# VHH binders against q9y6x5: the designs that were tried, part 215

Target 1, 379 residues: q9y6x5
Amino acid sequence: LPPKLLLVSFDGFRADYLKNYEFPHLQNFIKEGVLVEHVKNVFITKTFPNHYSIVTGLYEESHGIVANSMYDAVTKKHFSDSNDKDPFWWNEAVPIWVTNQLQENRSSAAAMWPGTDVPIHDTISSYFMNYNSSVSFEERLNNITMWLNNSNPPVTFATLYWEEPDASGHKYGPEDKENMSRVLKKIDDLIGDLVQRLKMLGLWENLNVIITSDHGMTQCSQDRLINLDSCIDHSYYTLIDLSPVAAILPKINRTEVYNKLKNCSPHMNVYLKEDIPNRFYYQHNDRIQPIILVADEGWTIVLNESSQKLGDHGYDNSLPSMHPFLAAHGPAFHKGYKHSTINIVDIYPMMCHILGLKPHPNNGTFGHTKCLLVDQWCI
Short names: E, the ipSAE of ESMFold2; O, the ipSAE of OpenDDE; V2, 0.75 times the mean of E and O plus 0.25 times the DockQ between their complexes.

## First folded at step 10 (VHH)

Design uc86 (framework vhh_8dlx_2; at its last look DockQ between E and O 0.77; V2 from the best seeds 0.56)
Fold by OpenDDE, look of step 11:
Structure uc86 (fold): chain B 379 residues (1-379), chain A 121 residues (1-121)
Amino acid sequence: as target 1 above (379 residues)
Amino acid sequence: EVQLVESGGGVVQPGRSLRLSCAASGFTFSRYAMHWVRQAPGKGLEWIGNIYHSGSTYYNPSLKSLVTISRDDSTNTLYLQMNSLRAEDTAIYYCARDYWGEARTSPFDYWGKGTLVTVSS
């Protein structure tokens, strides 16, 4: 039987939640599998970019999803949450579900993972759900497990996406222990439901399952605001993305715009595109705007009329608050093994290995995940 | 204070056309992408389409042939032109302001109170 893999994402699950809250179901999952305590994600630390990095093994500059909101100056196209289904944005890379599905006697399934409801390289998942936030986790889980169990050709790779604890993190802030405890308990219960469902269907022993997330969450405050309108007139630029990494498209001379912004706040770094730090791997793509603003941790870039969240993400990917975790269970994984850190792009070559797929060129390092796998020698 | 006020709703017969308006105030309208969404009785929210600062428009594929979104930045007004209305187009129609950078959880930061459109013979 071909190996099977289910990739699950709980959006915005910060790694240190595991240390600060109780997760009976997730801990049991980990006990019988493996844990990576910290996953260094890609810059910017946003939902669409990082989810695509997980399934491509590429930095954002390489796979082309460089933000949740994008603009291409040549085609004049826009990308956003409400407008994410144009293959133009996704076709700069090949996600793993496409690679998998193009193999003989294999198919892919997806429950609302970013990019899965779009034909990429003229290929769409054999089974997928159009994104709808109103659809329950249970319904998503039921569809995924049904497809894993009953499909022909068999579903060998599946994705499952859930919006929490990200939404609540934004609403309450990650430091709200009372509300976040409630939210995280629900997440743990959902993990319990997932495990129970898999056991009930007889999939638990043979299915490889990865539970991970795209980013963490940092606490924001009304006392930590950077108002761009105080530094530059709105007529001088178009805003493509706002906080905590603003993407600036100048309407006047770029240098003039830069000069007006470079000293706007001591809590914000301003970069010309060519001066973006190399460590971000966020330079070599035309979709990155001429100027980017990067707020310090916990600071919010705002306009005069902007709404504010109590928690946010998208900051420097070296910040621990931005890091998610990875847990896994199944025949490919050890039991009771914990690892300190990997890069988020390392997940792709690992998944390819598990599924017996030849990976596309990627930025991941298979050696970083070898110790998680039973068939590999661990130094 | 940011305000969005929809207008133009009412009772119309099938096959007719209707144009809705959204009056915006309390913010720099020209800076923001704007959206139309609707909610039919007993159903969830449905995204209709949006218009960006550049004037570029995007639509729900299921509705693309029936709707046109436009804006007038000089009057801070958003428009939704609907043609060939059907009974299933009965809903409360909302205009919403776009929020940058967020995916899945917070695509909009402000909403109007909505305007009711009833399509009936």
Scores: ipSAE 0.404, ipTM 0.745, lowest interface PAE 1.3, mean pLDDT 94
Fold by ESMFold2, look of step 11:
Structure uc86 (fold): chain B 379 residues (1-379), chain A 121 residues (1-121)
Amino acid sequence: as target 1 above (379 residues)
Amino acid sequence: EVQLVESGGGVVQPGRSLRLSCAASGFTFSRYAMHWVRQAPGKGLEWIGNIYHSGSTYYNPSLKSLVTISRDDSTNTLYLQMNSLRAEDTAIYYCARDYWGEARTSPFDYWGKGTLVTVSS
């Protein structure tokens, strides 16, 4: 039987929080396992796209979840956090929990990971919680550990998602040391609770656990606003997504809309779809709109009003502020090893290897993660 | 300033219908997707549904046959029609403004104060 794997995400956990704040429990976890100090995530650096990239190994243009807010002109369908359950949006890829539970004598469990409560290719996670932000970390953990211990067929792959530090990062900004220290201390306590729960249930020695995140967070300010209404009449386009990557569907000639926007701010890049930099891997999907606007780090695109955000993410994926970390512990992983960087799409083929699954075609490179694994030569 | 004000709540008997209103001000209402959310006593928030500026609506599957959302952009008003009310529909009902591109942690940037609906015989 293959080893079991628990994949945990703490949303918006910027990699350098590990250097700038104290994490006694997470540091103990790392000390007995592995750390990847920076994970280069996918553009745009938003929650739904990056969580789906982790579990598919695909760039956003290839898995079709290209933003948290999307519009499909052919079907006239809208996608957002509130209406994310239509399989139409998710069916351009096969996430690892679907592949896992289609194997003989295996099942998958999920606590709140994006997409796990959707019947993707007519297959929903074997055990799951419908998304509800009011459900405590303890209850999510209790359900996951119950399913790992008691299910038939056995749960071999499980996911657990938590909304912090992203929620507080938006509210306070990453530079608010007082509030972020309090928030991150609570998260470290949750990691301590996770490890202690697994030990008490006899799972710790034989369960592989990955703790990671989807993106980081950068500081915003009322001094760094880009007022879109000052540059273009709102009747000339339909707005699909706003900040920091705006998605623009022109209502008039596309070149005319582009020309009105190109000089709007020196702190914003304006791209026709065909001119989006190749390094973003963000061009070849119909859900990517004809014009995108990409704000510089820490700048906020607004519609003639002030901004409520003190922190944000979604920016260029080359920015260190957008990068999460990855830590892992379990029988598949070395102990006390630190690695500088991987691409977020590399996590998928590594997980498939650990679970003995044949990966679907993907953008990850298994060789990038070999040094983390005890059964591989580190080259 | 952005303001959202719900009205039309109160005590109703089971099986009856009720229409809630949400008056919006301080922003260009016609550009935004708008949502209805409720919170029953001792429970978490439950999303009811939304409506886009285009008139497209989406509903919580468990409530889809019981509710209808509409909007009047000329009066900046959002509506929730509820039919065949049951005791479990007792809740505070909020209107909320969609917060583009946010997921999970901050899906709405402005909320109304809520209006209480009590369904009892």
Scores: ipSAE 0.589, ipTM 0.835, lowest interface PAE 1.9, mean pLDDT 93
Fold by ESMFold2-Fast, scan of step 10:
Structure uc86 (fold): chain B 379 residues (1-379), chain A 121 residues (1-121)
Amino acid sequence: as target 1 above (379 residues)
Amino acid sequence: EVQLVESGGGVVQPGRSLRLSCAASGFTFSRYAMHWVRQAPGKGLEWIGNIYHSGSTYYNPSLKSLVTISRDDSTNTLYLQMNSLRAEDTAIYYCARDYWGEARTSPFDYWGKGTLVTVSS
């Protein structure tokens, strides 16, 4: 029968949390599986972009979800968490659940992974839940396990998304050990619940499970603010996204807006679109605005007011604080193997290999993940 | 400080219309997308719709035919027009400011304290 894969994301799970807190359930999972200590995500290090990169293997400029807040000047369409259901935004790539359903005529299941409640290239996940933050982890897990056991055609690819520790990371900051300890213990307990449920249902030994995240978290402060209104009058531009990456749409000459912003703060880099560093792979898409501002780690761009965030992400993807981890267990994976680093775009071709799917052209390198897999020659 | 103050709630008979207002202060209102959200007794939060700085509106599909959102940037005021009110529309209605692309975890950064709408015969 075909291999099965469950992909689980805990939003905002910084890799270094594994070193600073106890995770007994996650450590038991890793002991019999694999751990990648750091996953280098795509720029910008935000939720929607990186979740779509995991399932497409593409940089943001190629898959089209270039931020959590986007604007298309031609169609006058806006994108945000509240209006993310328009296929227009998602159709520049083919996510793995679509490939799974079309190539092998198998089913996919989804508990709230970004994009799974949207028809993409006229294909929606076979089983899915419309996004609702109030739905418990237990209900999401119950639906996923039911669909894994009771579907025809069989569910071979399933996704499960959870909003923590990102929400608490923003509220308390990653340096708040008391509050973060409580939140992370709860997440470890949820991992224990997941493993126990899979064992009780007879799924554990034959299911491949990946636990990962989209980004990390860094400490912010009211002492590290960049007031954009002190740099330039708001009448000169339309703001599409704010912090820590500001997306600027000029209302006057682009060079004039650039000159007003350039050198305004020593803690912010200002780029004309064509001057964005090649290493970001963040240039070749119409949804990327003509001027991009990139704040230094821990600095917040504001509009003449204080920031409510004690933690944030979206920063340079070379920063270790922005990196999540990846842990995996199942028949496809070695037991007790530890790997240092992969790129987040490498997850997609690895998952395609496990499922026996032909990957769409992508930016991942299969060689980077082959040492995790039992059916591959590592050296 | 940033403040959002809802008004216009009250008791209204089924089938009638009601317009809610939200007065914004302490920030440049014209730069932000603004949202309406409601919470019926014993239920979770339900997103009604939003309006962008451009004037573009997006609505909960379940409510699209029953509500209209508008804004007056000259008076820093957000409006919710509700038509053909039903008992099921009984809820506390909140005005909320968009949180610049904080997807999934924190879509709004500031809220009003709400205004109660009771639809009763």
Scores: ipSAE 0.733, ipTM 0.882, lowest interface PAE 1.5, mean pLDDT 93
ESMFold2 (binder alone), look of step 11: mean pLDDT 82; pTM 0.826

Design uc87 (framework vhh_8dlx_2)
Fold by ESMFold2-Fast, scan of step 10:
Structure uc87 (fold): chain B 379 residues (1-379), chain A 121 residues (1-121)
Amino acid sequence: as target 1 above (379 residues)
Amino acid sequence: EVQLVESGGGVVQPGRSLRLSCAASGFTFSRYAMHWVRQAPGKGLEWIGNIYHSGSTYYNPSLKSLVTISRDDSTNTLYLQMNSLRAEDTAIYYCARDYWGEARTSDFDYWGKGTLVTVSS
């Protein structure tokens, strides 16, 4: 039977949660598998950009999902993670489920992973659930396991997405130990349910499972606000995205808008598009606006009001607070191996190798993940 | 204080039309995308559509041409026009302010209390 892979994402699972809280089920998973302690995600450190980078191996400027809120000046189309169904936004890359279906006439299955309910290059995941935040983890798991066990042609690539701990991280902040402990224990129990169900269905021993996330979370405060309206009047620009990375489309001379913003706050960097640091790989796409504002960690950009967010992400991808982890188990992976760091774009070529697929050109480096794999020589 | 107040709900007969309003206060309404969301009894939240500050509208494809969203920035009011109402459209209807592209993993930062629409004869 062909190799099979289940890719699971718990949105906003900051890497250092593993050191500060107890995860008995996840630790049992890791003991018989592999752990990558830090995954360096792509900039900006937001949900849609990083989820698409995981499955394409591309930086955001290359795959085109450059933010959760986007505007395309050429077509005049708007995008948000609530109205994400237009294939236009997703067609700048080929995600792994499309490649999986086209190269070997295999099936793919998806429970809510961003992009999987959208036809991309005229190909939609063979089995999928339309996005609905109210659908339980149990229902998503039931569908995925049914499709993994009962499909013809066989489901060889499956994805499962869950909104926690990101939703609670925003609401309570990552430093709220009481609330975060409760949320993270529930997630660990869901991981236990996942493993138990795969074992009961006879899938566990022959299935490769990756558990990862798209980004971390940092503590925000009412004491760390940047009021954009104190710097510049709203009549001078159109705001495409706000915080912690603001995307500014000038209505007047770009230089005048830049000059009004550049010294507004010591806790915010202001970049003309061509001056965005090369290390971000966030420049070469029409969806990246002419002026980008980047707030310092824990600072929130606001429009003359307070923010209800106690936690946020989207900050500089060099910050450890923005990093997720990756854990994996299955016939492709070593047992009991720990690795320090990989780049999030490295996940895609590794998954292609496991599935026997030829990767589309990408920004990942297979050599970075070879130590995780039993069929590769490490060092 | 940011506030969103829905109005216009009530009991309507099948096949009729109804317009809901959402009065916004405490923020610069014209700068935000706004959403309509509904929840049928015992069901989860269903996104109806949104309208950007530019006036561009996007709708849930399963609702087809049954709904129209509009806004009046001079009165800080959001509207939902519903046509050809059916029993399955019975729900509490909420307006919500866009969370600047974080709707999947975070609740919209402000919601109204909702207005009940009951479609029955």
Scores: ipSAE 0.608, ipTM 0.826, lowest interface PAE 1.8, mean pLDDT 92

Design uc88 (framework vhh_8dlx_2)
Fold by ESMFold2-Fast, scan of step 10:
Structure uc88 (fold): chain B 379 residues (1-379), chain A 121 residues (1-121)
Amino acid sequence: as target 1 above (379 residues)
Amino acid sequence: EVQLVESGGGVVQPGRSLRLSCAASGFTFSRYAMHWVRQAPGKGLEWIGNIYHSGSTYYNPSLKSLVTISRDDSTNTLYLQMNSLRAEDTAIYYCARDYWGEARTSAFDYWGKGTLVTVSS
């Protein structure tokens, strides 16, 4: 029987939440599985880029989803969340569900993971749900478990995506203990429901389950704003993305735009594309704009207005506040093992190993995840 | 101070049409994409569609044939035209400003208080 894997994402689940709130169901999951305390995500620390990095093992400049809002200078196409179904944006990489379907006589199933409702290299997930935020966690879970039990060829790779705690993190900020406690308790209850459903259906003992996230969240404030309109008139550029990483397409001379921006705020770094720090791996793609502005942690770039955002992400990926965690349980994983840190791109080659798939060339290092796996030595 | 104020809701008969309005103030309306979102009783948020500053529109595929979104930048007003209303269209309808570079349910940084639409015979 082929090995099976369910990959679950709770959007915007900051690693530090595990230390400051109680998660009885998640802690029971971890007790008989593994925990990676911090996952160092890719830059920029946004939803679509990091979700695609998890399933491809590639930096954003290599897989092509470089932001949630993009412009491609070669084709003159614009990307937004609302038009993410154009395969053009997703075709610079091969996600794991495509590899799973093409290398073996196996199926994939998806409940709303970014990219799974798009045909990528002419291959769409065998079973999928078109994205709709009104669909409950329960309905997503019911579909995934039905497909795991009742598919031919068998579903060996399944994904499940949930929008919280990201939406509440933005609304309340991660320092609002009262509201975040309520939101995180509800998520822990959903994890309890997940485990109980898998047990009732006889899936739990033979299924590998990974629970992770794409990024964290940091506290923002009305006292930490950068007014872009005070730096430069909007007629000199086209704005492709705003905050906390602004993507600037100049309408005039690039050097003139750069000179107007470079000393405007002590809380914002301004980079010409070729000067973006190498450690970001955010340079070699036509969808990365000629000038990039990177706000300091907790600072919001605005257009001549106040901001009521209390939480945000997208900041420097070296910041612990931007890091999610990874927990896993199943026959492939040790029991009761704790690991400090992995890179988010390391998840892909680990998942390929568990499923017996040959990974496409990627930026992950299998050695970083060996200590999590029962069939590997890490001494 | 950013404000979004929805209007035009109420009780309507099945099969009829309704137009909702959203009055925006406190920001440069023409520089932002705008969204319509709804929440039916006992359900989560459902994205209806958006309109860019260019006038380009994108719709939830399940709703595309039933709704039209438009904007008037001279009056800072966003519109939602709904046709062939059904009982399942009963919901609170929200006007929302696009959150630059955010996705999914986090794609909105400012919301109105909503306007209730009840479809009943």
Scores: ipSAE 0.584, ipTM 0.811, lowest interface PAE 1.5, mean pLDDT 92

Design uc89 (framework vhh_8dlx_2)
Fold by ESMFold2-Fast, scan of step 10:
Parts: C-alpha cells; structure tokens; sequence
Structure uc89 (fold): chain B 379 residues (1-379), chain A 121 residues (1-121)
C-alpha cells in the first residue's frame, strides 16, 4: 500500500499557546508522535505566503506569493483574498500536490488549503473544495476521509485547512485568555474528532498526519498606531499592502518618497528594496515593491483612522510570537520525541521523503527534520 | 464611524437592468478597494467583484458578462450595474470595504446592511 499523508493547518496557532492552555487531545496525539516546539516561518509572516512555503519548501521571493495583497507592475494585475484564483500568481513554484500527481500516478485531495483550488502548471488537486469559509470543519473532514478511503488512483497526499484560531486572535488578541481559552478548547475538540474519525475508518495506523500552522499572533493596541498619512501625502505613492508590512510603489522619485518616510516613526523600519535585510530572504522578486515599511511587533500602520484589530501577524519572523508549532503522528514518525526548532521551508523536503517523491529544488534542509523520522539516523 | 449604505434595490421583472449604489462615509473612500457581494435566500455569500482605487475591476467569472462595477471618488459612491436580470439574481446585495492584507478571515472589514433585489413578474 503506498504511503499516505494528511497535512492539517490551524491558521494562526501561536506556538506558546501549547504552554499556556490545556490541549488533552493534542497532547495524546503528541505523546504517540513528535512535537517541534517552534517552526520559524518565512517573512512576511502572513497566511498565503507561509501556506505556500509549507508545500513548496521555498522562501516567498522564490515562490512568488510574497504577501496576501500583491501588485505586478509589468502586467498591472492585483492579487488579494477575493481574486486569488489566477494561476499567474501561483506558477512560480510547484507545490507538493502537483508533484504527487505528475511524478507518481497518485491523487491529491484538498479541503481549502491555499492554492489547491487553482490550476498550477495546468494541474489542480484531484479532489478539492473551492474556498468557502461557511463550510464546517466536520464537512471538510468528511470529504477528506471519503477521498482517502475511496479513490483511484489512490489519494496519497491530502490537506485540511481551518481558519481558527487566527480569526479570533485578530478579534480578541492573544492576551485575552478567556476568549482564547474557549477558541483553543474548540480546536482541541476538533483534533479529538479528527483522530476518532481516522480510527473509526481504519485509517489511523497507516496514515501519517501533520498538524501545523502558518504563523502566530501578537497583541495590538489603539495606543500603538503609526499613521502613514502623517508621514507622507497619499498622492506621492500607490499603496499595495498596509500593515504590519506596507508595500509602497512611488509615483514620484523613489529617493524623495524614502526620505519622507525614513524618520516618520521610531516604531517602523523603512527599507529600499535592495536594503531589505538578507536574513528575511525577501528581495529577489518583482512583486516586492520598491519601498517596504516594517512595523515593530504590536504596532499597526493605519491611514488616519483607528484599527479594529487586537491581534495581528506579518511581523519579523525572528519573533517567537510569530512562530507556529508542528506535531506529527504516523508510521514515518518516532513516538514521544520532542524537537526544539525547524524552519517552515524544511517541512516540504520531509513530506517528499515520506511520500517517496523527488523534491523540486527548495530552500529546506532535510537534515533538520531527520530526527523526527524512524527510517533516518539523527546525526 | 465607518458606514456603508446600499440603495436601489426593489422588485424588477426578468430581463431588465438595475443599478445599485453604495454611499460611503467615515473614511477616505478613494484609498480602498471596494466589493460587491450577494446572498440568495438559503445560500452562502457569493462574491460579485471588486474595484481597486486605481479603477481596475475584477469580477466573478460566472457574472462578468452581466455586471459592471464603477466608483465615483468625488461623491464617495460605489455602483453595481446589472443587466439581463434573472430569477436566480434574487438576493440581498452588500457593498463591502476591502480588508488590507488579510486572508481567510473575511476579506472585508466593513459592509452595509444590504439592499434586497427581487426578480419576479
């Protein structure tokens, strides 16, 4: 029987939630599996970029999904959550489900992972659900398990995406223990349902399951706002993305725009594209704008108004508050092993190894994840 | 503070055209992309299209030939022109403000109460 893998994402699941809240079902999963306590995500620490990095093993500058809001100056195309179905945006990389379908005669299944409802290199996930936030976790799980058990060629790679705790993290902020406790308990119950369903269907012992996330969350405040309109008149530039990383396309001389911005706030760094720190791996792509503004943790860039967000992400990827975790269970994984840190780009080559796929060139290092795997030497 | 008010709905006969308006206040309208979304009775939300601050428009491919979105930044007004109306176009129509740089939360940070369009004879 071919190896099978289910990749599950709970959007915005900050790593240290595991230390501050009780997760009985997740802890039972970890006890018989592995835990990576921190996953260092890619910059910028946003949903679409990091979800695509997980399945390609590439930095954002290489896979081309460099933000949730993008502009391409050559084609004059805009990208956002509402118009994300144009293959143009996704075609700079080959995600694992495409390789799974083309390299091996196997099927892929998807419940709403970003990019899976888009034909990429003329290949769409064999089974998929178009994105619809109104569809319950239970319905997504029902479809995934049906496809895992009843497909020809067999589904060997499946993905499942859930919007929480990100939505509640934005609304309440991660420091609201009462509201976050309620949301995180619900997520733990969903993990319990997932495990029980897989056991009931006879999938549990043969299926590799990864539970992870794309980023964390940090507390924001109306006392920590950067009013961009106090720095520069809006007639001087086109705004491509706002907060906490602003993407600025100058309408006048780039140096003049930079000089108006560079000393505007002590809580914001202003970079010309060529001066973006090398450690971000966020420079070599035409979709990265000529000037980037990076707010300090917990600061929100606004356009002469207040912000409704009590939590946010997108900040510097060195911040522990931006890090998710990774837990995994299945025949490929050790039992009861804990690992401190991996890079989010390391997940892709690990998944390729589990599935027996030849990875496309990528920025991950297989050596970083080998200690998680039963068929590898941890040296 | 931020307010969006849709108008122009009502009962219309099949095959006719209708123009909806959305009056925006409480923010700098010209700085935001704006969206039209509808919800038919007993169904989920269906995105119709958006218009960027630049005037660039993007449409749901199933609706592109039937609708046109435009904006008048001098009056802070968003428009939806609908042609060849069918019974299946019966829905509450909402205008919504784009949520900068967010994905999978909702896509919209503010929207109005909606205006009902009923297509029947």
Amino acid sequence: as target 1 above (379 residues)
Amino acid sequence: EVQLVESGGGVVQPGRSLRLSCAASGFTFSRYAMHWVRQAPGKGLEWIGNIYHSGSTYYNPSLKSLVTISRDDSTNTLYLQMNSLRAEDTAIYYCARDYWGEARTSGFDYWGKGTLVTVSS
Scores: ipSAE 0.648, ipTM 0.842, lowest interface PAE 1.4, mean pLDDT 93

Design uc9 (framework vhh_8dlx_2)
Fold by ESMFold2-Fast, scan of step 10:
Structure uc9 (fold): chain B 379 residues (1-379), chain A 121 residues (1-121)
Amino acid sequence: as target 1 above (379 residues)
Amino acid sequence: EVQLVESGGGVVQPGRSLRLSCAASGFTFSRYWMHWVRQAPGKGLEWIGNIYHSGSTYYNPSLKSLVTISRDDSTNTLYLQMNSLRAEDTAIYYCAKDYWGEARTSFFDYWGKGTLVTVSS
C-alpha cells in the first residue's frame, strides 16, 4: 500500500549520449514517463560524491563525501573505493534509505549503490549486497525485485547501481563511437530487461522507477597532460587526490606550495581553499585539502608519466559533458513530459515527497521538480 | 614504457600456499597503490585487493582470510600471498596499476599479462 520507489544509476551516463545514439528501450520508458535532459551535478563531478548527493540532497561540503579519495587530517584516516566502509566518512548526512527505515516501519533494499553497505547513523539498508563488481546486473536485479515482493516490513525504497558506461568511457573515451555504441546498446538492453522483469512480476504499474546517473564523461588525450612533478617536488606535499582535481596537503608552508603551483600550467586553476569559487559549494569541510588544483576540461594531471585514460570526469560542473540525465516512470510521474534541467540535489526532496517522508534539511528545491509529478501544480 | 610482469603461478595442490610477484617498471612505483585481480575460466574479473603507497591494504571481504598483499618499494615489487588454496582459486592472476581518484570503474591504466594458477590434486 505505501508508495514504492526504485532508484537506478548507470555510472557515467553522459546526457548527450541520448542525442547521439539510439535507445529503443529507454525511449519506450520515457514515452510513458518523464525525461529531464540535463541534471546539473555537484562539484567535484565524481562517482561517490554525486551518488551521495542524489540520496541526501546536499552539496559535497555538507555531506562529507568530497571526493573518491579523501584524507582527514584530525583522525589520520584515508578513504577510497577499496576502503569505503568506515561509517566515519558517511555520517555527516542522512541518506534517504536511513530516513525511510526510521519512519513508519519501512524497509530499504540496495544493490550496490555507494554507501548502502555501510551502517550510517547506526542504520544499514535493511537488505543489501556488499559491493562486488563481478556480480551481474541480472543478479542485482533478481535480488532487488525479490526484496520488493517478499519483505516484512515492506521495502518501499530500493536502489540499483551499475558501473557502465563509466568503465568503458574511461577506457575508450566518449568520442569512440564504435566502442561506445556497443556499450550503450548493451545498457539499453539492460533497461529493457529491467522493465520486462518488473512487468513479469506485476510490479511495473504500481512502482515508481527513476533511471539516472552521477556524471558524464569528456575526451582526454596524451597531448593534454599536466605534469605535477615539473611544478613541485613531491617532498613538499602529501598528495590526497590527483586528477582532474588534485588535493594537496602541504608538508611545508601553504603559501610556498601555492607559489610553486599557481603559474605552472595554463590548463589548471590553483586555489587556496578559501579562494575556491563559491559556485562550486566546495569549501566548508575539513576533508577539502588546503590547496585544490582543477584541470581544464579534457586535461589530465600526471606524475611524470603518460596516461592511458581516454575519458574522464571530475571537471567543472557547469560543463554539459559532466551532466547526466534523469528519466522516470510510475504513478507519481506525468506521461510524455520533457523538462530541460534540474540540479542533482533536487532529486532527494522529490523522492521524499513521492515516498511521503519528511526530508532532512537539504540544498535541493522541491519546486524545480514539481512539473514532473501528477499531484503537483506546474505553473 | 610502463611494464608489469607477474610471476610465481603454476600447478598447486589444494590446501597449499602460493606467493605471486609482480615486477613494476617505467613509473614511480612508490607513489601509486597497486591491485591484484583474477579471472577464472569463463568468468568475469574479480578484484582481490590493493595496497596503498603507504603500505595500507584493503581486500575483497570474500577473500580477506585467504590472501595477504605486500609491497617492496626498494625493488618495485608487489606480492600476493595465498593460503589454503581451493579449486575455485584456479584463475589467471593480474597485477594492475590504478589511476588516482577512480571509483567502481574496474578500469586500470596498466595491467600485467597475468600468471596462471591451477589448483588441482
Scores: ipSAE 0.497, ipTM 0.778, lowest interface PAE 1.6, mean pLDDT 92

